VH-VL binders against Putative ATP-dependent RNA helicase TDRD12 (TDRD12). Designs and how they scored, part 19

Target 1, 87 residues: Putative ATP-dependent RNA helicase TDRD12 (TDRD12), of Bombyx mori (Silk moth) (q1xg89r1618to1704)
Amino acid sequence: LSKPKICWSQNKNTVKLKILIAGIEDYKLKIEDRAVAFSANHCDVEYGFKLELYGVVDVNKSRHSNKGQYVLVTMTKLMCRNWLALT
Short names: E, the ipSAE of ESMFold2; O, the ipSAE of OpenDDE; V2, 0.75 times the mean of E and O plus 0.25 times the DockQ between their complexes.

## First folded at step 15 (VH-VL; framework fv_namilumab)

Design Q2 (from Q1 with heavy chain Y57W; at its last look DockQ between E and O 0.81; V2 from the best seeds 0.00; counts 0 for: grease 19.5 > 18.9)
Fold by ESMFold2, look of step 15:
Structure Q2 (fold): chain C 87 residues (1-87), chain A 121 residues (1-121), chain B 107 residues (1-107)
Amino acid sequence: as target 1 above (87 residues)
Amino acid sequence: QVQLVQSGAEVKKPGASVKVSCKAFGYTFTGYYMHWVRQAPGQGLEWVGWINPNSGWTKYAQKFQGRVTMTRDTSISTAYMELSRLRSDDTAVYYCARWSEDWDFGAFDVWGQGTMVTVSS
Amino acid sequence: DIQMTQSPSSVSASVGDRVTIACRASQDISSYLNWYQQRPGKAPQLLIYASSSLQSGVPSRFSGSGSGTDFTLTINSLQPEDFATYYCQQYDWFPYTFGGGTKLEIK
């Protein structure tokens, strides 16, 4: 199972994750209170990962979208604190 | 100075093909996706597709799949769009446009001057 | 695909007026919306990105606002060079889509 390259950034309130797969048509993404899981079949390659997050996120205020050049995941932190790491 | 310069206007018959060029100046050509957007006379803007100039990978709007081919030549910093089996409703100005991003915020920040393609019998 | 609806399709105004142009998305696009100006016979030019951020070199009389589905471009103290068509464009969900345009006519 291939793991796509990812990048992330944060402020006190949010964590943003880029999943660097361009031109993807379809994918599955699940946000849990302390985890995010991704999977897709793209150009005959099976991609996937599951990350255990450093902190807790508010699932109901989190979203994702296909930006074309990547998939963006925007997660709202439950506690407005800077994380030391993504995981 | 960053700019995109396109090839000149074309007049074509239905059934023919056209190839439009877009030469980039003043920036690293392979560092930004190049998009193509068209505009029929008196109409709005319609996305045609993009190419990653670094890899050569393309994505086309479904409407154009099978009729459009986007390529590039990195040695001369030039992108190309070829549209085949032309019909009269392909008459439009065709623009190349650079997609630039600041992390998750992006825009078409530089546009070519446009290439008028007229398809008439 | 996300549909972008602009209103009005045309507006007529005088130099010095304040003009407001609306753009609605068919679903929540957060702040991932751009505004472009297209003067007659010219290519589009970027005015505003990220819903409200003014592109470098764009006059401060232009401003953008909105989040979610409803967005507004405002032109304060309209100038003769503002005669153009204005397009919104979403980039939250590929493929990127444009509004139908709003033609601003200077009286």
Scores: ipSAE 0.711, ipTM 0.917, lowest interface PAE 1.3, mean pLDDT 93
Fold by OpenDDE, look of step 15:
Structure Q2 (fold): chain C 87 residues (1-87), chain A 121 residues (1-121), chain B 107 residues (1-107)
Amino acid sequence: as target 1 above (87 residues)
Amino acid sequence: QVQLVQSGAEVKKPGASVKVSCKAFGYTFTGYYMHWVRQAPGQGLEWVGWINPNSGWTKYAQKFQGRVTMTRDTSISTAYMELSRLRSDDTAVYYCARWSEDWDFGAFDVWGQGTMVTVSS
Amino acid sequence: DIQMTQSPSSVSASVGDRVTIACRASQDISSYLNWYQQRPGKAPQLLIYASSSLQSGVPSRFSGSGSGTDFTLTINSLQPEDFATYYCQQYDWFPYTFGGGTKLEIK
């Protein structure tokens, strides 16, 4: 299982992840209170990861979508403060 | 000074192939995805595909899969779109367009002037 | 794919008028929506990105609003050069898709 390259950014309210698999078509992604899991097959390579998040997120206010060049995960923080790290 | 300049108009017969070029000026060619969008006469805009000029990786719309090939020559900052097995409904202006994005947005901020491709018997 | 529907398909107006163009997405696309202007015989040009951000160099009489499924492009005090076709475009979900366009004509 290969871990895709992940970039992240944040503000006080949200954490955003870019899962850098360009051209991906299908994937599975699950956002939980304190975790995010991803899996996909792309060009005969199996990708996946599960990250334990630094803080708690509001799953119902979080979303993800395939932007073409990457998958964007936007998570809403439960606590409005910057995280010291993603995990 | 950022600009995309495309090759000239093409007239082709059905079944032929056409290759359109798009040369980039004023920016780092490999730093931005290059997309292709076409527009039939009097019609709207239709996304064709993109190429990552850095890696050469491509993604095409399902409609054109197997018939379109996008390539690039980084040494001259030029992207190419080749469409094969042309038919009359491929008649359109073909645009190359630079995709610019960050964490909060993405857009086609620079467009080529377009290349008219006419397919007729 | 996400379907983008623009309305009206055409609209007639006069110089100085206020014009509003609507764009609807088949599903929630948050604010991942752009607007383009295409003058006759020219390539499209970016007007608005991220639903409401004005592209550099675009006159302030252009504005965009909306989120989710419904979006609006507004042109205040139309100028002669504004008569063109306008397109919305979503980039929330691959593949990118365009609206059918709205042709703004001189009354």
Scores: ipSAE 0.899, ipTM 0.959, lowest interface PAE 0.5, mean pLDDT 96
ESMFold2 (binder alone), look of step 15: mean pLDDT 93; pTM 0.952

Design Q3 (from Q1 with heavy chain Y33W; at its last look DockQ between E and O 0.82; V2 from the best seeds 0.84)
Fold by OpenDDE, look of step 15:
Structure Q3 (fold): chain C 87 residues (1-87), chain A 121 residues (1-121), chain B 107 residues (1-107)
Amino acid sequence: as target 1 above (87 residues)
Amino acid sequence: QVQLVQSGAEVKKPGASVKVSCKAFGYTFTGYWMHWVRQAPGQGLEWVGWINPNSGYTKYAQKFQGRVTMTRDTSISTAYMELSRLRSDDTAVYYCARWSEDWDFGAFDVWGQGTMVTVSS
Amino acid sequence: DIQMTQSPSSVSASVGDRVTIACRASQDISSYLNWYQQRPGKAPQLLIYASSSLQSGVPSRFSGSGSGTDFTLTINSLQPEDFATYYCQQYDWFPYTFGGGTKLEIK
């Protein structure tokens, strides 16, 4: 299982992840209170990861979508403060 | 000074192939994804595909899969779109367009002037 | 694919008028929506990105609003050069898709 390259950014309210797999068509992604899991097959390579998040997120206010060049995960923080790290 | 300049108009017969070029000026060619969008006469805009100029990786719309090939020559900052097995409904203006984005947005911020491709018997 | 529906398909207006163009997405696309202007015989040009951000160099009489499924492009005090076709475009979900366009004509 290969771990895709991940970039992240944040503000006080949200954490955003870019899962850098360009051109994927299908993927599975699950956002939990304190975790995010991803899996996908692309060009005969199996990708996946599960990250334990630094803070708690509101799953119902979080979303994800395939932007083509990457998968964007936007998570809403439960606590409105910057995280010291993603995990 | 950022600009995309495309090759001239083409007239082709059905079954032929056409290759359109798009040369980039004023920016780092490999730093931005290049997309192709076409527009039939009097019609709307239709996404054709994109290429990562850095890696050469491509993705095409399902409609054109197997018939379109996008390539690039980084040495001259030029992207190419070749469409084969042309038919009359391929008659359109073909645009190359630079995709610019950050964490908050993405858009086609620079467009080529377009290349008219006419397919007729 | 996400379907983008623009309305109206055409509209007639006069110089100085206020014009509103609507764009609806088949599903929630948050604010991942752009607007383009295409003058006759020319390539499209970016007007608004991220639903409401004005592209550099675009006159302030252009504005965009909306989120989710419903979006609006507004042109205040139309100028002669504004008579063109306008397109919305979503980039929330690959593949990118465009609206059918709205042709703004001189009354």
Scores: ipSAE 0.908, ipTM 0.961, lowest interface PAE 0.5, mean pLDDT 97
Fold by ESMFold2, look of step 15:
Structure Q3 (fold): chain C 87 residues (1-87), chain A 121 residues (1-121), chain B 107 residues (1-107)
Amino acid sequence: as target 1 above (87 residues)
Amino acid sequence: QVQLVQSGAEVKKPGASVKVSCKAFGYTFTGYWMHWVRQAPGQGLEWVGWINPNSGYTKYAQKFQGRVTMTRDTSISTAYMELSRLRSDDTAVYYCARWSEDWDFGAFDVWGQGTMVTVSS
Amino acid sequence: DIQMTQSPSSVSASVGDRVTIACRASQDISSYLNWYQQRPGKAPQLLIYASSSLQSGVPSRFSGSGSGTDFTLTINSLQPEDFATYYCQQYDWFPYTFGGGTKLEIK
């Protein structure tokens, strides 16, 4: 399983994760209260990862979308404070 | 200073192909993805596709898949869009537009002047 | 693909009027929406990005608002140079799509 490159940013309320695969047509993304899982088959390559997050997120207030140049995951923090790291 | 300059108007017959050029000035050509957007007379804007000038990677709107090819020549900072098997409803102004993004917020911040392509008998 | 519906399709207004243009997305696009202005015979120009942020050089009489599915562009105290067609554009989900446009004409 190949791991795509990722980058992330945050403010006190939100963690945003970019999954840097351009032109993806289909993918699976699951957000749990302390984990994010991704998988996709793109250009005959199987991609996937699972991250255990530093803090807890509100699953119901979290979302994801395919921006074209990357997949964006936007997670709402359960506790509004800065994380020391993504995981 | 930053601008996109497109090739001149084209008149084509049905079944022909057209290739429109878009030359970039005043910025690093490979640093921004280039998109193409068209506008039929009296109509709205329609996204056609994009190219990453650095890698040459392309993606097209489903409607144009199989009829459009986007390329570039980095040595002259120029992007190209070729549309084949032209029909009357391809008559439109074709724009190139640069996609600029600040992390997750992006926009078409620079547009070419447009190239009128007329498809008629 | 995400459908973007603009209303009205056209509006007649006078200099000094306040005009509101609506844009509705077929699904939640958060704040990933831009507004463009196209004067007759010209290429579109970026007006508003990120739903509500004014592009550099855009007069403060323009404002954008909304999140989710419903967005508005407001022009306070309409000026002669504002008579143009306005397009919304989403970029939450590839491929990017535009609204059908709202043509703003002089009465």
Scores: ipSAE 0.790, ipTM 0.919, lowest interface PAE 0.8, mean pLDDT 93
ESMFold2 (binder alone), look of step 15: mean pLDDT 93; pTM 0.950

Design Q4 (from Q1 with heavy chain M34L Q62K; at its last look DockQ between E and O 0.81; V2 from the best seeds 0.83)
Fold by ESMFold2, look of step 15:
Formats: sequence, structure tokens, C-alpha cells
Structure Q4 (fold): chain C 87 residues (1-87), chain A 121 residues (1-121), chain B 107 residues (1-107)
Amino acid sequence: as target 1 above (87 residues)
Amino acid sequence: QVQLVQSGAEVKKPGASVKVSCKAFGYTFTGYYLHWVRQAPGQGLEWVGWINPNSGYTKYAKKFQGRVTMTRDTSISTAYMELSRLRSDDTAVYYCARWSEDWDFGAFDVWGQGTMVTVSS
Amino acid sequence: DIQMTQSPSSVSASVGDRVTIACRASQDISSYLNWYQQRPGKAPQLLIYASSSLQSGVPSRFSGSGSGTDFTLTINSLQPEDFATYYCQQYDWFPYTFGGGTKLEIK
């Protein structure tokens, strides 16, 4: 199972995660209160990962989208504080 | 000065192919995806596809899949779009455009001047 | 694919007027929307990115607003050079799609 490259950023309210796979046609992404899971089949390669997050997110105020050059995950923090790390 | 310069207008018959070039100036060619967008006379803008000039990776809109090929030559900072099996409704101005991003915000910030491709029989 | 609907399709206005152009997305695209200006015979040019941020060199009489599904481009105090067609474009969900355009005629 191949693990795509990721990068991330944050502010006090939000964590954004880029999943650096360009041009995927479909993917599965699940946001849980302390985890995010991704899987996709792209160009005959199976990609996937699960991250246990540093903090708790509000699932109902979180979203994701296929930006083309990457998948963007935008997670709303439950507690408005800077995290020390992504995980 | 950042600029994209395209090849000249083409007149083709149905069933032929056309290859349009787009040369980049004033920036690192491999640092930005290049897209192709077309505009039929009197109509709006339609996305055709992209190329990552660094890797050569391409993605095409479904209606063009199998008829379009995008390539590049990094040594001369030039991208190409070839459209085959031309038909009358392929008549359009074809633009190359640079997609520029600041983390999660992006836009077509530089456009070529456009190449008119006319398909008539 | 996300449908982008612009209204009106055309508008006539006088120099000095305030014009508002609307763009609606078929689903929530957050603020991932751009506006382009295309003068007759020219390539499109970026005006607004991220829904409301002015591109460098764009006059302050242009402004963008909105988030979610409803977006607006406003031109205050129209100038003769603003005669053009305006397109919105979403980039929240690939493939990127454009609105049908709004042609602005000055008179």
C-alpha cells in the first residue's frame, strides 16, 4: 500500500492537509474526531494511510476536496489552539 | 517579464491533427502546471487539460481523452498540445495558461495570446 | 462536475455606474473562486482570486465577495476600459469550471 506525500498547515481554528496526488479520479476520505483516513486507486497503484491526529477536530465542520494537484482536507479544531505537530 | 507565447493560427480539414506550441519566458518553466483552455467563437471558456512540465504528467478533460496529447520540451521551456481527428466543433481559440498557487489558493495568472484553430470542410 | 451559473448574461451601463455580476456554484466551493476579465480580441486576465483578493495591478474599483455558493463581482465607477466579458471560475473541485460569462457593454 503506497503512502502519498503529505504536507500541512494550521492556524488556531483550522488544520489543512494536502495529500499530494495529482489527477486522481476518485478517493475515499474519512475524518473522525482524532483521525483521518485516505485511500485511492490511481494509475494502478493503491494508495492509503491513516493518521492519528494530535488534537480533536469537529467532523461536522470539516471538509475535503479534489483540487487537481492534490486533495485538500480542511479540519476545524474542536479546541482553538495551535497543535505542536500534525500527529 | 513573465509571458507565454503561442504558435500562429491554423486552418485544418476535418480528420486532420493540429499541434499548438506555448513557449514560456521569465519564470522557471518546470515550477508551474500549464493548462490548455479553449474558447469557441462567441462562447465561453472550456478546460482541455494540463501538463506538469517537471514530470511530464498529463490529465485531460474526458471529452478530449483519446484525442489530445500534451507534451513539453524543458530544454526550450515549451509545451505542446496536439488535437487529432479534428471536427467542426473543435474550431476555437486555444490558450495555454499558467496555474499559480499560494498554498491552497490558485489561479490562471498568465495566459498565452491564444491560437485560432479553424476546422472547415 | 461543478456547474457555474453567471447572471446576467449581458449588461449595459454608463461610465461612472456601479455594476454587480453574480456567480452561483452548484455546490459549496468555500472561497475557491476566481474572476477573469476578457477584453475583446484579448486573452482573459486574472482580476480576483480567492473570492475577494485583488490581483496585483487591478484597480481598487473592482471587488469580489461571497463564499459557499453565491459570489459577486462589483465594479464601482465604471471606466471605458472596463468594457469586457467577465468569467468566474471555481477550483475547489477538479476539473476546474468556468461560468458562462457576463458581457459588459458601456453606454
Scores: ipSAE 0.763, ipTM 0.923, lowest interface PAE 1.0, mean pLDDT 93
Fold by OpenDDE, look of step 15:
Structure Q4 (fold): chain C 87 residues (1-87), chain A 121 residues (1-121), chain B 107 residues (1-107)
Amino acid sequence: as target 1 above (87 residues)
Amino acid sequence: QVQLVQSGAEVKKPGASVKVSCKAFGYTFTGYYLHWVRQAPGQGLEWVGWINPNSGYTKYAKKFQGRVTMTRDTSISTAYMELSRLRSDDTAVYYCARWSEDWDFGAFDVWGQGTMVTVSS
Amino acid sequence: DIQMTQSPSSVSASVGDRVTIACRASQDISSYLNWYQQRPGKAPQLLIYASSSLQSGVPSRFSGSGSGTDFTLTINSLQPEDFATYYCQQYDWFPYTFGGGTKLEIK
């Protein structure tokens, strides 16, 4: 599997990921309490990753969507504090 | 001073092709995705596709796949949209639009003046 | 694709009036909604982004609100140059889609 380029940003309440696969159509993404997993096939390349998150997120308050230029994952932190790292 | 300037109006017959240009001024052309949106007379806005001017990678609306080709010439900061096998319902004003975004927003913040394409027998 | 429905399709008002335009998404799009103004014979212009953020240079009489599925554009104290067609546009889920537009006419 190829790992796509990932960018991330955060504030005290949320962590956001940009999975930089432009033009992607279908993908699988699973947000768990302390992990996020992604898989997709794009232009005959298999992409995937599973990240163990630095902190715990509220799965029910988290979401993802295909923005066309990338997949945006917005995760709500269980604890309202900045993470030292994504993983 | 940021602006997009498009080529002039076109009149085509059914079955022909049209190629519209969009030249960018006042910003780094390769730094922003460029989209094309069309508007039939008296109708709403319809998304056609986008191009990454840096890589040349494109994504088209399913409706136009096989008929539309988007290209760019970075040396002159110009994007092109070519639509082939024209039919009457392709008659519309075609706009190029810059997509600007950050972590919290995205929008078409700059639009070309539009190019009227008329398809009639 | 996400369908965007605007209401009303047209509205008549007078200078100085307060006008509200509604936009509904077929699914929850969070705050990923923009508003554009299109004057006759002109290209669309960005008014509001991210549901409620006013674009630079846009008069403060314009405001946007809403999240999820229901959004509203409000124009306080209409000016003559405000009579135009307004469009909402979602960018939560590709492909981007526009509402059908609301034409604001002079009463």
Scores: ipSAE 0.912, ipTM 0.962, lowest interface PAE 0.5, mean pLDDT 97
ESMFold2 (binder alone), look of step 15: mean pLDDT 94; pTM 0.950

Design Q5 (from Q1 with heavy chain S55E; at its last look DockQ between E and O 0.80; V2 from the best seeds 0.83)
Fold by ESMFold2, look of step 15:
Structure Q5 (fold): chain C 87 residues (1-87), chain A 121 residues (1-121), chain B 107 residues (1-107)
Amino acid sequence: as target 1 above (87 residues)
Amino acid sequence: QVQLVQSGAEVKKPGASVKVSCKAFGYTFTGYYMHWVRQAPGQGLEWVGWINPNEGYTKYAQKFQGRVTMTRDTSISTAYMELSRLRSDDTAVYYCARWSEDWDFGAFDVWGQGTMVTVSS
Amino acid sequence: DIQMTQSPSSVSASVGDRVTIACRASQDISSYLNWYQQRPGKAPQLLIYASSSLQSGVPSRFSGSGSGTDFTLTINSLQPEDFATYYCQQYDWFPYTFGGGTKLEIK
């Protein structure tokens, strides 16, 4: 199972994760209160990962979208503070 | 000075092919996706496809799949779009445009001057 | 694909007027919307990115607002050089799509 490259950023309220797969047509993404899971089949390669997050997120205020050059995951933190790391 | 300079206007007959060039100046050509966008006379903008000039990876709008080919030559910082089996409704101005991003915000921040392709029979 | 609807399709206004152009997305696109200006015979130019951020070199009479599905471009104190067609464009969900355009005619 291939792991795509990822990068992330944050402010006090949000964590944003880029899943760096360009031109993807379909994917599955699951956001849980302390985890995010991704899977896709792209150009005959199976991609996937699951991350256990440093902090807790509000699933109902989180979203994702296909930006073209990457998939963007935007997660709202449950507590308004910076995380020391993504995981 | 960042600039995209396209090849000159073309007049074609139905069934022919056209290849438009787009030369980049003033920036690292391989650092930005290059897109192609067309505009029929008096009409709006229509996305045709993109190329990652670093890797050569392409993605095309379904409408053009099988008729369009995008390539590049990194040694001369030039992108190309070739459209085959032309028909009269392919008459349009074809633009190359650089997609620039600041983390999660992106835009077509630099456009070529456009190449008019006229298909008439 | 996300459909982008602009209104009005055309507007006539006088120099000095305030003009508002609307753009509606078929689904929530957050703030991932750009505005472009196209003067007659010219290529489009980036005007507003991220819904409301003014591109460098764009006059301050231009402003953008909105999030979710409803967005506006406002031109305060219209100038003769603002005679152009304006396009919105979403980039929340690939493929990127443009609105149909709004032609601004100066009386």
Scores: ipSAE 0.776, ipTM 0.927, lowest interface PAE 1.0, mean pLDDT 93
Fold by OpenDDE, look of step 15:
Structure Q5 (fold): chain C 87 residues (1-87), chain A 121 residues (1-121), chain B 107 residues (1-107)
Amino acid sequence: as target 1 above (87 residues)
Amino acid sequence: QVQLVQSGAEVKKPGASVKVSCKAFGYTFTGYYMHWVRQAPGQGLEWVGWINPNEGYTKYAQKFQGRVTMTRDTSISTAYMELSRLRSDDTAVYYCARWSEDWDFGAFDVWGQGTMVTVSS
Amino acid sequence: DIQMTQSPSSVSASVGDRVTIACRASQDISSYLNWYQQRPGKAPQLLIYASSSLQSGVPSRFSGSGSGTDFTLTINSLQPEDFATYYCQQYDWFPYTFGGGTKLEIK
């Protein structure tokens, strides 16, 4: 299982992840209160990860989508403050 | 100063192939995805595909899969789109367009002038 | 794929008028919506990105609004050069898709 390259950014309200698998079509992604899990097959490579998040997110206010060049995960923080780290 | 310049108009017969070029000026060619969008006469815009000029990875619309090939020559900052097995409904203006994005946005901020491809018997 | 529906398909207006063009997405695309202007015989030009951000160099009489499924492009005080075709485009979900276009004609 290969871990894809992940970039992240944040503001006080949200954490955003870019899962850098260009051209990906199908994937599974699950956002939980304090975790995000991803799995996909692309070009015969199995990708996956599960991250324990630094803080708690509001799952219902979070979303993800395939932007073509990457998968974008936008998570809404439960507490409005910057995280010291992603995990 | 950022500009995309495409090759000239093409007239082809059905079954032939066409290769359109798009040369980039004024920016780092490998730093942006290059997309291709076409527009049939009097019609709307249709996404064809993209190429990552850095690695050469491509993604095509399902409609064109197996018939379109996108390539690039980084030494001259030029992207190419080749469409094979042409048919009449491929008649369109083909645009290359630079995709610019950040965490908060993405857009085709620079477009080539377009290349008219006419397919007729 | 996400379907983008523009309305109206065409509209006639006069110089100085206020015009609004609507774009609807088949599903929630948040604010991942762009607007382009295409003058006759020219390539499309970016007007608005991220639903409401004005592209550099674009006159302030252009504005975009909306989120989710419904979006609007507004042109205040139409100028002669504004008569063109306008397209919305979503980039929330691959593949990118365009609206059918709205042709703004002079009355």
Scores: ipSAE 0.902, ipTM 0.959, lowest interface PAE 0.5, mean pLDDT 96
ESMFold2 (binder alone), look of step 15: mean pLDDT 94; pTM 0.956

Design Q6 (from Q1 with heavy chain N52H; at its last look DockQ between E and O 0.81; V2 from the best seeds 0.81)
Fold by ESMFold2, look of step 15:
Parts: sequence; structure tokens; C-alpha cells
Structure Q6 (fold): chain C 87 residues (1-87), chain A 121 residues (1-121), chain B 107 residues (1-107)
Amino acid sequence: as target 1 above (87 residues)
Amino acid sequence: QVQLVQSGAEVKKPGASVKVSCKAFGYTFTGYYMHWVRQAPGQGLEWVGWIHPNSGYTKYAQKFQGRVTMTRDTSISTAYMELSRLRSDDTAVYYCARWSEDWDFGAFDVWGQGTMVTVSS
Amino acid sequence: DIQMTQSPSSVSASVGDRVTIACRASQDISSYLNWYQQRPGKAPQLLIYASSSLQSGVPSRFSGSGSGTDFTLTINSLQPEDFATYYCQQYDWFPYTFGGGTKLEIK
């Protein structure tokens, strides 16, 4: 199971995560209140990971999209304050 | 300073191939995805595909899959798009465009001047 | 693919007028929308990115607004050089797609 490279950023209200797989056609992404899980088949390679998040997110106000060069996950923080780390 | 310069106009018969070049100036060629976008006469813009010049990785719109090949030569900072089995409805101006992205916000911030490809009997 | 619908397809206006051009996405694209200006016989040029941010060198009479599915480009105090075709473009969900364009004619 290959683990894609990721990077992230935040502001007071939001955490954004980039899953750095370019040209992906399909993937599964699950956002839970303190976890994010990703899986995909791309170019005959199985990718996946699960992260336990530093803080709690509002699942209903979170989204994800295929930006082409990466998958973007945008998570709304339940408590509006900066996290010390992603996990 | 930053500029994309494309090869000249081409006239082709149906069934032929065309290869358009796009030379980059004034920036690090391998640091940005290069896209190709076409525009039929009097019509809108249509995405054809991309190439990442550093890795050579390509992705094409489904419509062009199997007919388009994008390549590059990093030693001369040049991207290429080859379209085969040309049809009359491939008549269009073909643009190269640099995709520039600041974290999650991106755009085609630099465009080539365009290359007219005319396909007629 | 995300379909981008622009309206109107063309508009005529006078110097000094205010013009609004609409762009609608077939699904929520957040603020991942750009606007381009294309003068006749020229390549497109980036005008606005991230729905509302002006590209460097773009006059302040241009503004963009919207998020989700409905976006507008507004040109205040039209100038003769604003005669062009305007395209919206989404980049929330690949492949990137463009609106059909709006041709602005100055009376």
C-alpha cells in the first residue's frame, strides 16, 4: 500500500490538506470528526492512509475535490483556533 | 520577461499529424505544469491536456486520448503537442499556457501567442 | 466534467457604463474560478483568479464576485480597451473547463 506525499495548511477556521497524486481519476475519502482516510487505485498502484487529526472538524462543513495535480481536502474546524500540528 | 513563444501556423490534410512547439523564456521551465488549450474559429476555449516538464508526466482530455502526445525538451525549455489523425473539426488555434499555483489558487497566468492549425482537403 | 454556463453570450454597452457578466457552474466549485480577457486576434489573458482577486496590472474597474455555483464579473466605467471576449474557468474539479464566453462590444 503506497502512501502518497501530503502537505497541509491552516487558518483559524480551516485546515487544508493536499494529497499529492496528479491525474487521479477516482478515489475514496472519508472525513470523520478527528480522522481523515484516503484510498485510491491509480496507474495500477494502490494508495492509502489514515490520519488522526490534532483537533476536531465539522464533517458537514468539510469538502474535498480533485484539483488535477492533487486532491484537496478542506476541513472546517469545530473549535476556531490554530492547531499546533496536523496530527 | 516571462514569455511563451509558439511555432508558426500549419495547414494539414485530414488524416495527417501536426506537432506544435512552445518555447518558454524568463522562468524555470521545469517548475510549472504546461497545458494546451484550443479554440476553434469563433468558438470558446477547450482544454486538451497537460505535461509536467520535470517528470514528463502527461494527462489528456478524454476526447483526445489516443490522438494527442505531449512531450518536452528541458534542455531548450520547449514543450510539444502532437495531434494525429486530424479531422476538419480539429481546425483551431492551439495555445500553450503555464499553470501557476499559490498553494490552492491557480490560473493560466502566461499564454503563448497561439498556433493556427487548419485541416482541409 | 463540470459545465460552465456564461450569460449573456454578447452585450453592447457605452464607454462609462457598468457591465455584469454571469458564470454558473454545474456543481459547487467553492471559489476556484478564474476570469480571462481575450481581445480579437490575441491570446487570452488572466484577469481575475480565486473568484475575486485581481491579477497584477488589471485595472480596479474590474471586479469578480461569487462562490459556490454563481459568479459574476463586473466592469465599472467601461473603457474602449475593454472591447473583448471574457471567459470564466473552473479549477475545482479536473479537467478544467471554460465558460462559452461573453463578447463585449463598445457602442
Scores: ipSAE 0.715, ipTM 0.918, lowest interface PAE 1.3, mean pLDDT 93
Fold by OpenDDE, look of step 15:
Structure Q6 (fold): chain C 87 residues (1-87), chain A 121 residues (1-121), chain B 107 residues (1-107)
Amino acid sequence: as target 1 above (87 residues)
Amino acid sequence: QVQLVQSGAEVKKPGASVKVSCKAFGYTFTGYYMHWVRQAPGQGLEWVGWIHPNSGYTKYAQKFQGRVTMTRDTSISTAYMELSRLRSDDTAVYYCARWSEDWDFGAFDVWGQGTMVTVSS
Amino acid sequence: DIQMTQSPSSVSASVGDRVTIACRASQDISSYLNWYQQRPGKAPQLLIYASSSLQSGVPSRFSGSGSGTDFTLTINSLQPEDFATYYCQQYDWFPYTFGGGTKLEIK
């Protein structure tokens, strides 16, 4: 299982992840209170990861979508403060 | 000074192939995805596909899969779109367009002037 | 694919008028929506990105609003050069898709 390259950014209210798999079509992604899991097959490579998040997120206010060049995950923080790290 | 300049108009017969070029000026060619969008006469805009100029990786719309080939020559900052097995409904202006993005946005911020491709018997 | 529907398909107006163009997405696309202007015989040009951000160099009489499924492009005090076709475009979900366009004509 290969871990895709992940970039992240944040503000006080949200954490955003870019899962850098260009041209990906299908994937599975699950956002939980304190975790995010991803899996996909792309060009005969199995990708996946599960990250334990530094803080708690509001699953219902979080979303993800395939932007074509990457998958964007936007998570809403439960606590409005910057995280010291993603995990 | 950022600009995309495309090759000239083409007239082709059905079944032929056409290759349109798009040369980039004023920016790092390999740093941006290059997309192609076409527009039939009097019609709207239709996404064709993109290429990552650095890696050469491509993604095409399902409609054109198997018939379109996008390539690039980084040494001259030029992208190419080739469409084969042309038919009359491929008659359109074909645009190359640079995709610019960050964490908060994405857009086609630079467009080529367009290349008219006419397919007729 | 996400379907983008623009309305009206055409609109007639006069110089100085206020014009509003609507764009609806088949599903929630948050604010991942752009607006383009295409003058006759020319390539499209970016007007608004991220639903409401004005592209550099675009006159302030252009503005965009909306989120989710409903978006609006507004042109205040139309100028002669504004008579063109306008397109919305979503980039929330691949593949990118365009609205059918709205042709703004001189009354």
Scores: ipSAE 0.909, ipTM 0.961, lowest interface PAE 0.5, mean pLDDT 96
ESMFold2 (binder alone), look of step 15: mean pLDDT 94; pTM 0.954

